# Ledger of designs, part 29: VHH binders against o26223

Target 1, 191 residues: o26223
Amino acid sequence: MKLLWTSQHIKVTVHIDGKVSKMDVLEAIKTRRSIRKYQDREVPEELIDKILDAAMCGPSAVDERPWHFIVVRNREMLEKIPEVHPYGAMVKDAPVAIIVCCDSSLEKIPGFWVQDCSIASQNILLAAHSLGLGAVWTGVYPLEDRVEGIRRLFSIPEHVIPFSVIPLGYPAENPGTRDLFDPDRIHLEKW

## First folded at step 19 (VHH)

Design U2
Fold by OpenDDE, fold request of step 20:
Structure U2 (fold): chain B 191 residues (1-191), chain A 120 residues (1-120)
Amino acid sequence: as target 1 above (191 residues)
Amino acid sequence: EVQLVESGGGLVQPGGSLRLSCAASGFNFKRYDMAWYRQAPGKGRELVARITTGGTTNYADSVKGRFTISRDNAKNTLYLQMNSLRPEDTAVYYCARDAWESYIDSFDHWGQGTLVTVSS
């Protein structure tokens, strides 16, 4: 199935209190939580496309855009991920996972790819949340054994670095929201 | 019941060495990342070293090159080799299990700790 890249403005309709509403960006950021329990429900390809579109909209160092994405729906593969990536234990329960990778050959300035892939990963989380899905960022890099485990499992070439595994699904939990604002972390003009 | 029991702490002179051990029981040790933390008097708990199930290690900058974390899965034991000890290394050292409850370090079990005192 060819990913239908529709450049259309992502109208995110979120069902809040029985009403369909658009989630604004601040709301998405503030209310997003890591979701590790999922319903036994498939995620439509259209939603994945939207999420991936969002993933590629973030900035990157000197516009290097080093990211690649592996979309995993195969149950056997999903079940194998926790074997090499224990932090990804919940992946086996998700209907789909996105593996964010960096193609090191695309890197223009050394080291910034981590930021680039982080931004992409965060956009995946936010987009998923805005679309009514739950997701969690499971860090692969910089743990060498995890990186290599994912690499081998998915036959990822040496110049491509697995960065994160993000399982997605309709949420089967509601952990609530947290207030993480800390004014002590804000410095005015000087440290 | 999950148990972590640290041992090997004691008094040592600056420049000396100690080896800490953590005996794990009550869970599948080989399936968990493990870490050493320390807490000095009047200070907060800080990560010293971490080791994954696959053997990847990370260290606090303050101990890099001096400390080595390792594990023996057959013995369900975590180790911390501490060389070139400094007075600043004086602390209670804790063994911790990483349960990966969040993206950040998520440790759900701790030992009782073992005291390391570095003093002339």
Scores: ipSAE 0.121, ipTM 0.605, lowest interface PAE 2.6, mean pLDDT 89
Fold by OpenDDE, fold request of step 20:
Structure U2 (fold): chain B 191 residues (1-191), chain A 120 residues (1-120)
Amino acid sequence: as target 1 above (191 residues)
Amino acid sequence: EVQLVESGGGLVQPGGSLRLSCAASGFNFKRYDMAWYRQAPGKGRELVARITTGGTTNYADSVKGRFTISRDNAKNTLYLQMNSLRPEDTAVYYCARDAWESYIDSFDHWGQGTLVTVSS
């Protein structure tokens, strides 16, 4: 039985300089890079909405969808994030950041929320990229001091766990693409 | 100039203990996560332990319960307490300023290393 991989092509249309550009899902995945430098340019709310929509389209354990998103545009808050999350230094330079959180009260199976929020975070990155934005995943969980720092900064309830901080903006760098394919990581039928 | 200088390595018997130190200079030590890596002969570098600016620690599974990473920000010093040492812990141990964005294969902000040999 040849498993016909029905390649469902998801295409995103982006208006760039009056032209509509489409990026398919594989292109988005393969060409995505972490972007840590941003232009002094605001990100339209429409794009953020699309990104958040994408963030919520990922699977979750038993469809628990435990994720919440804090959209941060306030400059003061963006500048404070690096104080509690040092390796989120680039956040201060971004026009917007999304904080991905888990509401533990929504968790149905313990521990799977990490996967769920990871999927959401990755979808944010991919969506951003497909829309002509740059983003980077800055991990908060499972670093307790970072989790608590973000929690305190944004007055996040105790049952809600900050997972990641993702700054977004129009890219001011072009790191190029990488070929990360490694056949040695592929095992057929067994290890 | 960023400098990391490891010390405390040596020869120890299985089951023994060592304490490694890393003296940091040339940067604001308090603002950086720090880590210990090790490289055994013929193997690649691997993360041993990491400590955040806030004191959160993470360990490789192979050293959990045996090793303890700590830091003294006042002294700009990173420590690795190694207990219950095993022959497989034999390696050059490196102190690293952990830039989250840095690749493990990057030697940026690494010390020269200190050799730990666990042998009967």
Scores: ipSAE 0.214, ipTM 0.656, lowest interface PAE 2.4, mean pLDDT 89
Fold by ESMFold2, fold request of step 20:
Structure U2 (fold): chain B 191 residues (1-191), chain A 120 residues (1-120)
Amino acid sequence: as target 1 above (191 residues)
Amino acid sequence: EVQLVESGGGLVQPGGSLRLSCAASGFNFKRYDMAWYRQAPGKGRELVARITTGGTTNYADSVKGRFTISRDNAKNTLYLQMNSLRPEDTAVYYCARDAWESYIDSFDHWGQGTLVTVSS
């Protein structure tokens, strides 16, 4: 591992043959877009590990951490997802997908798992973006037909609830920048 | 109530031009990405062009260089300038809010659209 920057200002650790990317968190949040077209390029397991590490860093109700993740790389399985989850049609074109699930046996306070799994899902999107990947959250819960279909397809037990399917890969599209700040949504002191 | 009303369609010769308009009401127009879709007879609906609140535009390959999407936030109006029209551009054109960031599918256009017919 060799340092490439002067010691007087900042250090950015780089691998001799690789790059370490650093993105400001506000920049990541503002520039992340849903990506539904991917390059024909594998996503290294190491990047998936980093993304899932980030997913598990989210807060949860009473620290219950009810989430489980299914990593899907098998082409046949990815191609079957649209059969039970038609709004996830782009999943068949992704090199990998992550299914975010709630294990209800880990719930400590009923009814907060949706927030918990939403936090994990958003962290997956942000982490993927920071690593140069594109991803999209395709909602499964609370659409019961989609929940049942995904559960059947991946042999998910009855006490585990599939929440979202997140395909990801190196992006092959650029949806562009947005200006979404709306002062009318801000209320000072009261409604 | 969100409303989008398309206008400006008509019959035009190949090589001609048309400008479509979409009058928007019932929402804060300048805070929403917008898009044009079209549906030709016997075909599925396809995206034609989109414009973000940040000013980025994207076009279907079939219309690049010929069509220009634009918006006037002061008038709550979306436009599609269509130049060098071809018979294959014949379709009903629909205005929509672009739901690119939706994590569930939504149908985000309404009304009858506006018919564009390109014929000799």
Scores: ipSAE 0.650, ipTM 0.810, lowest interface PAE 1.0, mean pLDDT 88
Fold by ESMFold2, fold request of step 20:
Structure U2 (fold): chain B 191 residues (1-191), chain A 120 residues (1-120)
Amino acid sequence: as target 1 above (191 residues)
Amino acid sequence: EVQLVESGGGLVQPGGSLRLSCAASGFNFKRYDMAWYRQAPGKGRELVARITTGGTTNYADSVKGRFTISRDNAKNTLYLQMNSLRPEDTAVYYCARDAWESYIDSFDHWGQGTLVTVSS
């Protein structure tokens, strides 16, 4: 039997098959923040597998699933990313990063891969948060210099497009929560 | 058009206090996280403090316990109370919208800055 719960507002401490607590999905979405400082602590491969499983659960245009993921743990490679991706400076301090890519040979509908890889990228952020990790999406596409720099650095072939670089680790900061609901953005029936 | 106007800077002795203000206009102030940055002579800009729309605050280690960021959404005003000032706090202080959740790290809207000089 699985217990239903809401994380952050209630605590569920029932041990069934080794699971302790789960975060409610709405709470995960509202409390997820970009995390750019990480503990000096390894991220187990098991957690990366769970995160990538979640990334691949997203919908895609005509189910094309154009995504590929590069998992980067090598210190030298992580430290080189800021040389070609200036706004990814925190990646050098992360224990691991995930590069989300589009394989254009898997596209069935041109141009929708951006939405597809955005969905995968956001799922990575939410899954990481639900597992007690912090992550940040650092944009690569459509900035041509960043795309080519990351492609060169990781030997990514021409038909594969690096979309985002997502460093992650156990968080060493707490940016807090936000209240962003804005009724003026809601239009009933028409604009 | 977004406008951020800082005030309250000046010359102060070590150990003194100053209160900076930032008047905001041209955007929905209460829907934006806000921050103070500073730029010391010959250095780049660095984050000093930030405050979210939900009221959460964060501070640079160098100012923790001495500086307090706050906001008044009714007056569209951001504040920085600076206590126990030190010579290394000498800088131009800038009010900015905080783009913490930006995934492309584009430029933020900045004010003109207000100079704080701590000496003697």
Scores: ipSAE 0.621, ipTM 0.802, lowest interface PAE 1.0, mean pLDDT 88
Fold by OpenDDE, look of step 19:
Structure U2 (fold): chain B 191 residues (1-191), chain A 120 residues (1-120)
Amino acid sequence: as target 1 above (191 residues)
Amino acid sequence: EVQLVESGGGLVQPGGSLRLSCAASGFNFKRYDMAWYRQAPGKGRELVARITTGGTTNYADSVKGRFTISRDNAKNTLYLQMNSLRPEDTAVYYCARDAWESYIDSFDHWGQGTLVTVSS
């Protein structure tokens, strides 16, 4: 019995009629791709709120939740981000970007804020994908030039550290699916 | 060390066909998206085709319907079948490990390239 691997085209049925089809969590994780091309279409505030809600639902060190979010819709500001973030070229084409930041004054255990902001950033990506949006994580920290660039551009206080820039929009590309499971990276009981 | 070695380039007449190969080593080939790029004289490097670990393919508009990217994971080899070649396809073709999901920078590992010349 030749198991015909039917490439189940996960029809992301973007129901046009505003009904956000609930994507399964595992499906969201497995099918999420970085999106760097966006439609000329605005992202509703409601979706951004949902994404930010998701961003704030992750765990953090001692539950400190040190993250802050800058939502950027201003075209001029979006266009300036690539000037200080070379890998953020696509931001200028996005209708919105979220800058994930850490308030260092909230940190109780040094260094864990990176994990906290990473969790928040990943939740943004997953939530965006589940809502039919495309997003990409563009790292800012720990690259000093990018950190300072973003800081200056958005007048971020010294005690607040920009961590990532995540442009979002309706996707205008399809990078395709991946199979990334690697059993060689799994060790049982010991290395 | 990541190594990519392209082969199969050469001189071909317009309308002809070539098949490029890329031998990959130094990494788990089957777990990476791969791509072909090309650079024509005096021009920048451009994406030609991409193939994911899941087998999804994407093509530049200029080569759609003419080029086919494929991979053999058992052989750690990437292929580019090029049909109906045109003079404008003349370029050095590069095999690349795709870093599409990098959150830092796109770091493409490139081979040395193979020259494809389409001329009458």
Scores: ipSAE 0.603, ipTM 0.809, lowest interface PAE 0.7, mean pLDDT 91
Fold by ESMFold2, fold request of step 20:
Structure U2 (fold): chain B 191 residues (1-191), chain A 120 residues (1-120)
Amino acid sequence: as target 1 above (191 residues)
Amino acid sequence: EVQLVESGGGLVQPGGSLRLSCAASGFNFKRYDMAWYRQAPGKGRELVARITTGGTTNYADSVKGRFTISRDNAKNTLYLQMNSLRPEDTAVYYCARDAWESYIDSFDHWGQGTLVTVSS
């Protein structure tokens, strides 16, 4: 009798549905930290799919959605990234990295793609955190030597701009909690 | 104007102890994560220890268990207690605001550094 007691309904729901993440959004935003040390553990493809689904849910200027994502798992390629991207040294130790790119042929309004790709990049960080992963955003654009190096390494065409490299994996460090709320940064009604 | 002033360095025997201090001014110290870096002769600067505004600490593997970072928000002061010192701890030590969450290179150090020499 599934109409009797919610406990009977709960049993059916659990068997049909797999594991579900239930981190509160405000908790995720406040507790997300840049993670640069990872366990020697693979990240399942289904988690990467969930992360990229979340990345693509971000708003964009006039809904232009200029982003493309390169998923990098090949060890040789991950180990080459620091040669052209010095801030990305930890990428060689990550099981996977995501390169966020702008396809300029999708721009509907010039100059807003940086905001668009920033939104996608932050959504990757939050989604990874909510799934028990750690990630870090390593900036590529607008550092021209980094843009050119990443474009060359991954055969990225000239009309596509690599924006960020985001290594991720199961965390092997805990940077800790922060107390960052600063009322002096809040201006009511005017500056 | 942001200022960080390190002190407490000196010459010490192996196995000895030193306490470094960093006086901070010109910013809201309690709202910033803080860190100690060091640079040995002929080497690049490396992170030694960090402490968040929430009180969490992290250490380089080479100093874990021997060094303790702490802060006093009322005095705007960061500390590094260094125990069981080894010759390989010889370096100039720098106090800085920790840029852990920076998404670009964070090579800025605030302060001129204080020299620690560990030698028989």
Scores: ipSAE 0.638, ipTM 0.810, lowest interface PAE 0.9, mean pLDDT 88

